# VH-VL binders against q9vpl3, part 209

Target 1, 224 residues: q9vpl3
Amino acid sequence: RGKINIQRPKAPHYERARVVAVTQPKYPELPKAKSCFKTRAERTQQQQENPYNEIIAREVRNWLDHSRLVAFFHLSSITADDIFRVRVQLHKQNLHLKSYGSKIIEQAVKNTRYEAIVPLFHSNHCIVFSPDPEKTAALLRIVRRVPQMVLLGGIVEETMLSRNQLVAYAQMPGLHAVQAQLVQTLSQAPGHLIQQLQAHQNSFVQVLDVHAKNQMNEETPKST
Key: E = the ipSAE of ESMFold2; O = the ipSAE of OpenDDE; V2 = 0.75 times the mean of E and O plus 0.25 times the DockQ between their complexes.

## First folded at step 8 (VH-VL)

Design ba52 (framework fv_cemiplimab; at its last look DockQ between E and O 0.36; V2 from the best seeds 0.60)
Fold by OpenDDE, second read of step 9:
Structure ba52 (fold): chain C 224 residues (1-224), chain A 122 residues (1-122), chain B 107 residues (1-107)
Amino acid sequence: as target 1 above (224 residues)
Amino acid sequence: EVQLLESGGVLVQPGGSLRLSCAASGFTFSNYAMTWVRQAPGKGLEWVSGISWSGGSTYFADSVKGRFTISRDNSKNTLYLQMNSLKGEDTAVYYCARDVWDSDYGLYMDVWGQGTLVTVSS
Amino acid sequence: DIQMTQSPSSLSASVGDSITITCRASQSISTYLNWYQQKPGKAPNLLIYGASSLQSGVPSRFSGSGSGTDFTLTIRTLQPEDFATYYCQQGYDYPRTFGPGTVVDFR
């Protein structure tokens, strides 16, 4: 019984071949599945502004309009539970932790002075908003206990601050205290200046007096 | 005590100009966005204008857009509304209010002044 | 612009009554709805913000509910001082818009 060569089956008899050819289900050519992959160009054109993105962008704008303190954080492997805990702590201090997509941030800050912050949002990030810039110290204190939140920088009173600058700001005495200090320093400055000017004058007079005395001593003939 | 006090409301002729002021006290004025709302005699409330804490963003109702400007001086704790090209329809009591924002609650006005009456009449 | 409507425009009630005022937005405003009370010759006062949050100092007889487009203000056990005009206001977008108001008067 000859081993059925499964690799090259003998061509069926002509009649059988005809029957097989006629009985082969003509599957309609599957409509070329329009590749669901819209070309980058089609994706860019159809970027119909997702109405949802507009809503969120509006929210971000509202935060910015109402916040004197904005801090940006990178999130590194933080759990939802940890975020929740931090959120609660921050909220108690009138600090509001929010997270937005990079595109939303871009839309929100487009054509604003804050457009430079967009690169900060390429990774997992969160933003903390506060109407009170004096809460910066409180913010940093809370976040210090959360190693998964890395401070990137912030905006204080419409001024962009680096991480280090923000830390420095938090350590500064309140604006009023600084102003008071400045006023005190300025009020003392004229006194010091006058003292210094007077000191120089006094020293000059002393030198002149010494010179005059020396000249008088030289003119007194030793009456031998 | 948290207080807002409007001033500057007077009788003015159509086409005239007027500047309203709102003096804030009892809170850190610079921490809050502010708004103007008006109420025509016997009518409802109408939002007029809003300004961010810094003054960097301003918003206007269509009815006043191009005619009114909103500004603030945080050093003086004062909000301003400059009204130009005044019309009879602008006759109203003008209120200043403190704005608060929260993503959970939206925008709301928690403190209001007593209002100042602006009358536009020939 | 978001249009706000209120119902009824006016209602008469007695002291001790429970009343409900409705507010509708032309589009969804989530829970960003505020209620204000205004007495004659006085400035408006915030009662409720965020559809259901009671402003500090406001009596608990006031309550707000709703989301999306339909909202309600309920006053339980109406007091003499509650006779006033009530306004809803959307806090969702600029321009901010108020409802036309509801006058609550004595029966």
Scores: ipSAE 0.722, ipTM 0.877, lowest interface PAE 0.8, mean pLDDT 87
Fold by ESMFold2-Fast, scan of step 8:
Structure ba52 (fold): chain C 224 residues (1-224), chain A 122 residues (1-122), chain B 107 residues (1-107)
Amino acid sequence: as target 1 above (224 residues)
Amino acid sequence: EVQLLESGGVLVQPGGSLRLSCAASGFTFSNYAMTWVRQAPGKGLEWVSGISWSGGSTYFADSVKGRFTISRDNSKNTLYLQMNSLKGEDTAVYYCARDVWDSDYGLYMDVWGQGTLVTVSS
Amino acid sequence: DIQMTQSPSSLSASVGDSITITCRASQSISTYLNWYQQKPGKAPNLLIYGASSLQSGVPSRFSGSGSGTDFTLTIRTLQPEDFATYYCQQGYDYPRTFGPGTVVDFR
């Protein structure tokens, strides 16, 4: 782990207050429930009728409207203090770490081309949003020191990328350079390079499939 | 320095069409959603339209829905407002503004252009 | 649509006065309220966002408060450059809506 995760970062009180304010959720209290136990069908029905869900779905749509970079992570058990340190480090780079329920994500992306991401959120997860795709390298550098966060993939410039594709993107000098290299790859078409691109696509699909299947294992739920 | 500059405002007859432009400089235009806000002479501010960073999502006030179209060209750092079927009520100074979202603060407009006057009159 | 109202519609004040402008939303908008200042013949400028956060470069004599449906903008020790029209705006949902404005005139 890096120094950020080992030691509490020291920042001016003003900067820390701003980070806390930015990361604090600003949403209404959940409606009161008459029962503490509900069946899956009842929970699904309650979630669909919950006005809180529409408010948060609107928030997710706003993030998508204002973010050129969206990265998806599986989140293993992590303490509140550890995740707070990660949020602070990310916020310094204009990277916004958020967690939303799968039902809310589904509602926000329904009837959009991003519906395919829904299976990614069946287990414990988090999302990082940023208006600036040049921050992808900073994002990956920061999360490399957080083993509890496992990169699943992302969306850059409205294009879905696998984990390996996003890592490759982070190592490129910029969007025009990335576009030029992609064009060159397509025009030259070496067998090995085509296989690498296909492998990256298959890795992302496999991650999505594994994630969805893991969520359906009710008898032996596992954390990773 | 961060700057927005509107252009295209002229006198136009009722039922006419007009396209407004907003040129952005001093920041990475494609990183931001944008909006148009208008102000009729001697009246208050009225939000008109908004567009996501990519142009994939657009929003309109009921008063202009179906008549106005918002678009952007990120390669040219330019925002557009296409106004069709203009009415006398559309007479206003039109401002473009940079739109910011944060879950702690909501949607807000941090940078505004100087405005361009559109007059709809016979 | 979310309707915004402001009170007063206008007020007269002297340099050194402290003034308060009120803004009300027709439904709860959390803290997603912004305040803009517009001087005669000029474009609006952002003063406060998220109900209480001061925009960079805005003097500390400006402050905002409130949540839900009721919000206030306070200007302490009014200066000559503060004579302007002030607008509140909800940043909660589309369509975005502004209050009708409050004109702050020199007495």
Scores: ipSAE 0.746, ipTM 0.911, lowest interface PAE 1.1, mean pLDDT 81
Fold by ESMFold2, look of step 9:
Structure ba52 (fold): chain C 224 residues (1-224), chain A 122 residues (1-122), chain B 107 residues (1-107)
Amino acid sequence: as target 1 above (224 residues)
Amino acid sequence: EVQLLESGGVLVQPGGSLRLSCAASGFTFSNYAMTWVRQAPGKGLEWVSGISWSGGSTYFADSVKGRFTISRDNSKNTLYLQMNSLKGEDTAVYYCARDVWDSDYGLYMDVWGQGTLVTVSS
Amino acid sequence: DIQMTQSPSSLSASVGDSITITCRASQSISTYLNWYQQKPGKAPNLLIYGASSLQSGVPSRFSGSGSGTDFTLTIRTLQPEDFATYYCQQGYDYPRTFGPGTVVDFR
């Protein structure tokens, strides 16, 4: 049941992952057709890369289905002990600290209004999910003491907010969805989080980008 | 206390339509995804449909896909199930449930309503 | 679709007995397995989520274990109120699916 050939486990992770992935498919025998000529390495790479991406993308979709608050941070170098302590402190407030690769985020938000967030995940990052938007103020208080976590912006009530918009949102009482849209309107930000990372682009083009993406999302139905 | 109360279950002819409601109280309804589960007389539980906290994502069992729709009104703390083209096999008690997600535990239904009976018969 | 099976489909037991119900998924579901209890004419109640975590208010005589495809629910000292139907349910993927149920009857 276990692997007895120790030489294969000594090989690079590629060799070990190849053997494990080929063994896992539950089939009595491989077909005798053209596909029987593919190497185990080729099948293992294709299977392992694709299935893991979709499993993790599903996890991100579940977070989005259950989270009224999503906050994005740039993450500088931080010790494992320090990030663990921050995660525990956030968890006590029903705030869930996670990190996902940009490919996974792209797959999870494909054909949604949130496609614009994908570039945020090309660099070191973390993301905080919560079902409770009233915890935004608690989130900001906790991370103020953590200079390694730099707030980039977030999603509140399905509205994308920049860093300054999210800070303003945390100070307004009542009607959270209306608060988010009001802050977005008054700040004249286009709702594009990526443009705020550059810090220098306040042009009319930002509003057009949001409008174009909304048109694309309206024409493409979501999976149900 | 946290409560869910279904209503709208009645006798309906095959091919007919019916809307079920689920009234929520004792918690912040808009913080939670919601689910419908049904149980035919003398049978087990069958998941029917789910909806995200905002209503932006909806999910359906194959047996009802295309015939049922799910919606919510967060201002009224109410979940809905619109059932069209009803068949005899849709006869069941319909429960609404509060859905919870955590990557450590998965999806689970922590609060259930008492159920409402839908009968589809000529 | 992830198919769920349960064993046994029914069992008879006496107050004070310890029983075990098993649940199997057609593919790995990690630890995303839930157990519900249902009494006749009543709605289901959550007992265990995430394979082994007890819901608030559930007595410690209930326990769950397992990961991957094989899971168990154990009730160690049956009480009169424990005679009911028990369902497992996977919370891993859509469509969400239940096992067929296990009826626990008084002997």
Scores: ipSAE 0.716, ipTM 0.892, lowest interface PAE 1.2, mean pLDDT 80
ESMFold2 (binder alone), look of step 9: mean pLDDT 94; pTM 0.954
OpenDDE, look of step 9: ipSAE 0.638; ipTM 0.843

Design ba53 (framework fv_cemiplimab)
Fold by ESMFold2-Fast, scan of step 8:
Structure ba53 (fold): chain C 224 residues (1-224), chain A 122 residues (1-122), chain B 107 residues (1-107)
Amino acid sequence: as target 1 above (224 residues)
Amino acid sequence: EVQLLESGGVLVQPGGSLRLSCAASGFTFSNYAMTWVRQAPGKGLEWVSGISWSGGSTYFADSVKGRFTISRDNSKNTLYLQMNSLKGEDTAVYYCARDVFDTDYGLYMDVWGQGTLVTVSS
Amino acid sequence: DIQMTQSPSSLSASVGDSITITCRASQSISTYLNWYQQKPGKAPNLLIYGASSLQSGVPSRFSGSGSGTDFTLTIRTLQPEDFATYYCQQGYDYPRTFGPGTVVDFR
């Protein structure tokens, strides 16, 4: 038969085996998303499932992180050239006009205090972002000359404001004490504020109906 | 003039805690998001943490997550970095920077402080 | 995480030279890349943002180009004050990441 190796088959390095077992990195199993590598893998998988929406939602979150002023508008039919002209005027005042789909806005504000604004974006809309709330007056001055953009409301310093409240805010920008009191009063009834913003949309629909009727009643006399 | 001044960097023992401050002047602090970036001696730049203009959203690098907390006091024009459970690898110059976003350009840091040295050693 | 690499890691040049530094991202970052300059013992300063936009006050000899994953910083007619370390940084996603840096030394 010859010689057969009868040496002990394992554990010649007892101390090394113990050290490896003790120092080996252990990743938590719940929640798995808390581990660095597994969190990154889950994030990658999430992006692959919804790549377009996730990328644009990230952009909206970045705007919210960098903007003290957010104004919401209903947007009627407007040419690309006209909206570009408005964007240029707003940009000179550090005001950034953007349009995003309602599902993207919902994804961006999910798990934030602004989640309640989602219903405002079921119709044609656009949003103006600015880091500087003192630019609210400039915003309203520019938009006053753009009938296709109708102010619905906004968020100023993390407080949701109706159209009338935003107009009032624009007229008293230098009074911080009055500003703080207004913010405190508005924060007492956020649900009621959302209803007021939706009521403005309903009132706007009525105004559109009247405007449409006036357009239909106009006659273009033609000699033929 | 637009200026950021960091303070609080000292020698601290491993496992210790330290709070860094960044005082802003010459601009409306509350209009900007802010960030902390560090640099170990002789090494490159490493982003550490970021905070939205209001303090409502915060972000951290994986190496500091759970140990560091970023906060701000807009009434005092000051940014803070609370550092807990400090490790030797946290030894670095810590820079405060002003954070800007635009859809055409992405996220970038346009104004930086002078830096404050944190040494974690026994 | 988005990983950033730079090449070369260091280069030696003389005043009047034209140099190029490249930066690569591990995934597409659109044009969301920034370039910073850092002199020894000083804080970094922003040179270029959004791949090609020159920061106010930065000399026109600096220029940037690129999109997606490949980016380039060019310095034409190198001046004495340009000997420094240059870093690229992606502004696309969190966590923000920097390249390892390129040291530009006097020959």
Scores: ipSAE 0.534, ipTM 0.832, lowest interface PAE 2.4, mean pLDDT 81

Design ba54 (framework fv_cemiplimab)
Fold by ESMFold2-Fast, scan of step 8:
Structure ba54 (fold): chain C 224 residues (1-224), chain A 122 residues (1-122), chain B 107 residues (1-107)
Amino acid sequence: as target 1 above (224 residues)
Amino acid sequence: EVQLLESGGVLVQPGGSLRLSCAASGFTFSNYAMTWVRQAPGKGLEWVSGISWSGGSTYFADSVKGRFTISRDNSKNTLYLQMNSLKGEDTAVYYCARDVFDYDYGLYMDVWGQGTLVTVSS
Amino acid sequence: DIQMTQSPSSLSASVGDSITITCRASQSISTYLNWYQQKPGKAPNLLIYGASSLQSGVPSRFSGSGSGTDFTLTIRTLQPEDFATYYCQQGYDYPRTFGPGTVVDFR
């Protein structure tokens, strides 16, 4: 019984009894529908699925309408195995990682209160959905270990928040009333929201450039 | 413990209007989406309308779109269905149900009311 | 709209029988299919959600399977209280749609 706290079957487990061989890759298969990683073939197929864009956009709109927490991330190159591990950790906390094309996101939020998020999706991106806004702290703790995922902002209780505002929300004690008050206070300064989202996006581009250059150098200590 | 109680079903003339109410108890009403499902005498179930947890999004079956309005009052734990321009085809038992949204399982209705009969006839 | 069909429309069975009801969606709905039971004069009750997940309090003789467009509900060792009408329902998209129902009668 209950809202969404019913026990879920755990991710598939497979006992590796067959392989004793050296150099064979060992990795669990990813659920295709929930993968943030897309191949060139998948991107080409997506462009050819023009008739289905409206159906997928309707799905995204329904997810937005039923989620109390939505977090937006820039996604750098990441292996299928690494994103799968992140998705499993997020799923344990009722956090659902999805990836959609920018055109689909634009179609989903067109003429809605969330239209301002469209600029966040001009590059590789992921969205995390949850019906539980109190999971924001768990989300940020998990993502902190994934340098390929960079928080851009989010929506909490139907209120758009910048990266800094969402981080502040996550640092509040587990008292719901205090968190609701913070969201209310942050939402009272809407004039700064878009500027803060754009400023952090610019800062993010700068960080990516530094990171890329550092990875090419052998003398400089590399960020993990 | 968790209960839904519909009310408002009566005999009404074609072209008339009627408002149904659904009183919720035993759970945090504002945490759930809600829905209306109807069943004509001797017929199957037909989904009519749905509303998100906040009331910010509403959904309708094509047969009632433009005539019916769904709304909720989270402070009163009550769901409403405003029915306008009623037709004979709208004669049915109307159930309210609690909607659970789950990313792995989709939308499903885990708790149902007892139903209220609406008869549209001269 | 996503259209749902069920087969058979009705079936006759005896206590102790094992029965299967089939549900088909007009387009892929992943595993977002639910099964409801309705006894005469009563409200429906949820049996299975997400194609195969058994609702709390529902006897283990009920099971569901399927994905995409084709789904089945199986009742093993039918009991007297299982004579009812069964409905499938897609939870994938709005508007939500039900199958026409399958009446399970005593024979």
Scores: ipSAE 0.251, ipTM 0.636, lowest interface PAE 4.5, mean pLDDT 80

Design ba55 (framework fv_cemiplimab)
Fold by ESMFold2-Fast, scan of step 8:
Structure ba55 (fold): chain C 224 residues (1-224), chain A 122 residues (1-122), chain B 107 residues (1-107)
Amino acid sequence: as target 1 above (224 residues)
Amino acid sequence: EVQLLESGGVLVQPGGSLRLSCAASGFTFSNYAMTWVRQAPGKGLEWVSGISWSGGSTYFADSVKGRFTISRDNSKNTLYLQMNSLKGEDTAVYYCARDVFDWDYGLYMDVWGQGTLVTVSS
Amino acid sequence: DIQMTQSPSSLSASVGDSITITCRASQSISTYLNWYQQKPGKAPNLLIYGASSLQSGVPSRFSGSGSGTDFTLTIRTLQPEDFATYYCQQGYDYPRTFGPGTVVDFR
């Protein structure tokens, strides 16, 4: 029967506070004026464009530049407690769950090879970063338990991969085999990642498989 | 044993060019960002250039922008600094260092080479 | 660019003293500040990263603190091998910038 779990003596908020401190963005919140009396300059600063967005955009760019694995998710309605549990579990595997506004993402990737990801962030979203591409399998294992997180695609070793290609990458048995298949995937149009915005995961995967087959056969004519 | 070995430092005429190399051993080179830091005789440390793990992103100090290029060959575990249009003020010991990226701590340089002296003089 | 300043520029101390070096950033850099030690004729070595995290192999007499714009490096019970130049460095943004250095010499 039900037993009293005496091994849970800590309040959940203590663990949450600890994890939040560790998982907070590396860029701090813009410092607030501490004076009880605001000067005219301080008051006018509150009406000016917030420079905090540029600081966070640099954080995102730094994450993209130093991560060998980046996975993009659409985030359905999820409670704070649920996302916190997922964040903790991912962090233990050196996987870092982040959420940024669309304008910040756009600013971060403007004039870079990653600019194509902007359309993925039109609605509620989150990104998982890791310096270790071998963690792709661990990432997918964890996220399979979280139906509110819908995998859109990712970037592995600077190559944009669709949802299906990222799943396939996680299942590759050896380093040389992985590299060979990834190089093969490089021949596919990166724009396929964008199509995932409006498709069910299964439907999107099927469409990509058909398109890949048609591109390999060189039978499908180019757009006019 | 994690080690970085710089080479290529020599005496060069003003306006000349020189390429420095940094050979890495004892770690997976392609997993790390790398950086060049220089120190003029009797002066402090000056960050010169940085490169991401893949070589896809490069960064430069204003004093060298347009004259220096940074590159890496992950298959050979080697970092390069191509220096063009050298000036007397570029005279310095050039250090190669490994940048560790950590989401909590930012970038920090945990392993340094011994340095190679570049002298720009007539 | 983020400008870094250190104080003092130099200090003289005796073995067994406790000393503090201050580093200031021209804008907030959170805790993304590193401290390096350089002995004459040698390459720098990392002492502290992320304002307060002690690098493996570094003696516990070294400690760092601070966040935002103001940071300190403290050396308790100064040893002969601690006479060196100390640099702070921001790991927050490009270009990376170092402080001008603090020379700790024997009195």
Scores: ipSAE 0.007, ipTM 0.524, lowest interface PAE 8.7, mean pLDDT 77

Design ba56 (framework fv_cemiplimab)
Fold by ESMFold2-Fast, scan of step 8:
Structure ba56 (fold): chain C 224 residues (1-224), chain A 122 residues (1-122), chain B 107 residues (1-107)
Amino acid sequence: as target 1 above (224 residues)
Amino acid sequence: EVQLLESGGVLVQPGGSLRLSCAASGFTFSNYAMTWVRQAPGKGLEWVSGISWSGGSTYFADSVKGRFTISRDNSKNTLYLQMNSLKGEDTAVYYCARDVFDADYGLYMDVWGQGTLVTVSS
Amino acid sequence: DIQMTQSPSSLSASVGDSITITCRASQSISTYLNWYQQKPGKAPNLLIYGASSLQSGVPSRFSGSGSGTDFTLTIRTLQPEDFATYYCQQGYDYPRTFGPGTVVDFR
């Protein structure tokens, strides 16, 4: 059973806890809360009217308090079994794949430097958290094998980075000074970041739709 | 070996100030949130303060809000607790601890220092 | 603040006994409950996190259970090194709060 997590050797325990969590019924309010969020006006869903949202917003704030790496992905249709296997691979590297509603994200990041990320979560999405930014390379290596997950951007060392900036960060040698200089350089144009992340999201969705259709028809040499 | 070492505990007069330090070694300090927990002589544990990995978020117990400040220097692998307007009831052994979060388990403290004694008395 | 209570406040036991300590939260905290052991003159150490997950290096005679407001720590076949004070702590919300502790003494 799984390899010991190098940061904290609890991957086997996490895998067991996650299996139990996945197989157990989730909070009954979660499907209803998401349904109400999607079908009703935002003003009808307030934190004082939905204690579940505040609880999950606390969880997101805890992730931000404990994560030097936060990566945002667009998530296309994927089976529960496939995403579970991706979560197992990520957990072995101390990478935690989570999905939260946009209203919950907004509540969590309200009055913080990260409020600008909220628009990224209007579409189907997921987030990967890790306390260790050195795991960015491992994250991208794993996700490259999951075409349903498309990198939009992220936050490294409290600095918001576009997809290309995260890729560049991941390719740096394991030198703290070099990585720190890169993050500083990349952080010097913050005004464009959310715009670039939104553009990447739209471009990726558009390109993936076109590419997937073309691949299924002619350029899929080893796929059914 | 993962270690936390507190220092700075001394005898202080009521109304005085004191800064405690916690030196971390054996792990990447900046990857973890940190916390301070105190224990008055012969009494139980009381959580005092917590700080995020970057220092961007801080939390305090009501008994110390406005008097204590928590901070960290990730380049020096050191956690600090600045204590102002000290009272007799602040007399305690102060522990620093490494704070961990997981959505399945919540918040917990996996590594603790040996503690440093602060005595507030005339 | 979430208030934590423990029962009993103290107990006397002999080596080889099985003992149970209970912890109650003033409101539901899911499974976000931790148990710490503190030996005389030493710092606390983590035994169990998330109500039932055993910390690496902790002997299997320790086990935890519970959810919501009621939690239990069980020590089977008590050993000499287990005579200590045990604290529960909620990891659900700030401020973080500890139980008053349970002292396990030699009978």
Scores: ipSAE 0.665, ipTM 0.876, lowest interface PAE 1.6, mean pLDDT 82

Design ba57 (framework fv_cemiplimab)
Fold by ESMFold2-Fast, scan of step 8:
Structure ba57 (fold): chain C 224 residues (1-224), chain A 122 residues (1-122), chain B 107 residues (1-107)
Amino acid sequence: as target 1 above (224 residues)
Amino acid sequence: EVQLLESGGVLVQPGGSLRLSCAASGFTFSNYAMTWVRQAPGKGLEWVSGISWSGGSTYFADSVKGRFTISRDNSKNTLYLQMNSLKGEDTAVYYCARDVFDSEYGLYMDVWGQGTLVTVSS
Amino acid sequence: DIQMTQSPSSLSASVGDSITITCRASQSISTYLNWYQQKPGKAPNLLIYGASSLQSGVPSRFSGSGSGTDFTLTIRTLQPEDFATYYCQQGYDYPRTFGPGTVVDFR
């Protein structure tokens, strides 16, 4: 297992910083009178053609070219230390936890069969990539201990699966033919599946908003 | 135990066609993207083509675009390169290699085959 | 396309020498550079990936450094088996491109 280095806990944290250092101009704070501001919409429009966004979109396409397993999660409030521990634990299993902006995902999957996934990423999200679909069981076992990560669904062997379908896939023994048959059996029309995944995401966001408002009405006595 | 074996290299006339094969063993072939790299006699390495794990995405060098196609059969653990409209400049040893991606390191080739010689001559 | 250059094109060295090979990219490629070794009549093998990460099984006398456009491969205390051609390759974008190679020969 020379490919996975247990002594490399920093690896997931440094990737984005390296790309930013290479491609993105540093923005030292200019005097306010000298700062050139554009409307938020104009800045967003220009950023879609930004070289930095193109580089990160290439990274996402490379992940898709090299991953038989892609799992989508909603990510609730979590400490930097906690997410780092999860990344390290996943990395030991050749599972790569990544977070990308919605516009970058849209650029990466534009004109591909995966373009329909874009609506899933309008809220806080993260994605796990792996070349090995047999690691789905290990993935679900690890994230079961992380309540801030909520499974939305995924792509296994280029087939889009709902949360329940992915859980069922994880429970199957690791014969490739059996797993391929299961994926075929579980799959539904992409439009219908994406609609179900988006509905679950919207319902979850609504639940989070209600929960957050209820917690805000209550004082936070102590955390455990 | 991990190995790649190329085959199919022969003498072909200009304008001819040839299909190269690369047989993989000792690892789960379908978990990896694959690539072809060639080397003309006495010259350096030139990347030719790449293919995603599923075969859904393919990439080509400009010198071979429109003439070569890359494909794979994951059930047979085999990578293919179909070469059409062959030119003298296509004479080279053709290597297949296993392609790896990690956002920390970029794209790299960690396992290489022994190569198969293609000679295009009249 | 990203153009890769190497210097020197060839060098003569003796066992026990320390040598350095340089690779330059026509545009910034971050740290996404790999080094390959090719012995006469053999296939290439991966030495270093991501500019500085040593491939498993490769002796520690090999080391790589650099970022952006300028990269180096250093071989400390050259051994007889190190006389070979060395290639750099960018892993940043398609099409993938190699340097022209550096021949390390016995003097």
Scores: ipSAE 0.664, ipTM 0.882, lowest interface PAE 1.6, mean pLDDT 82

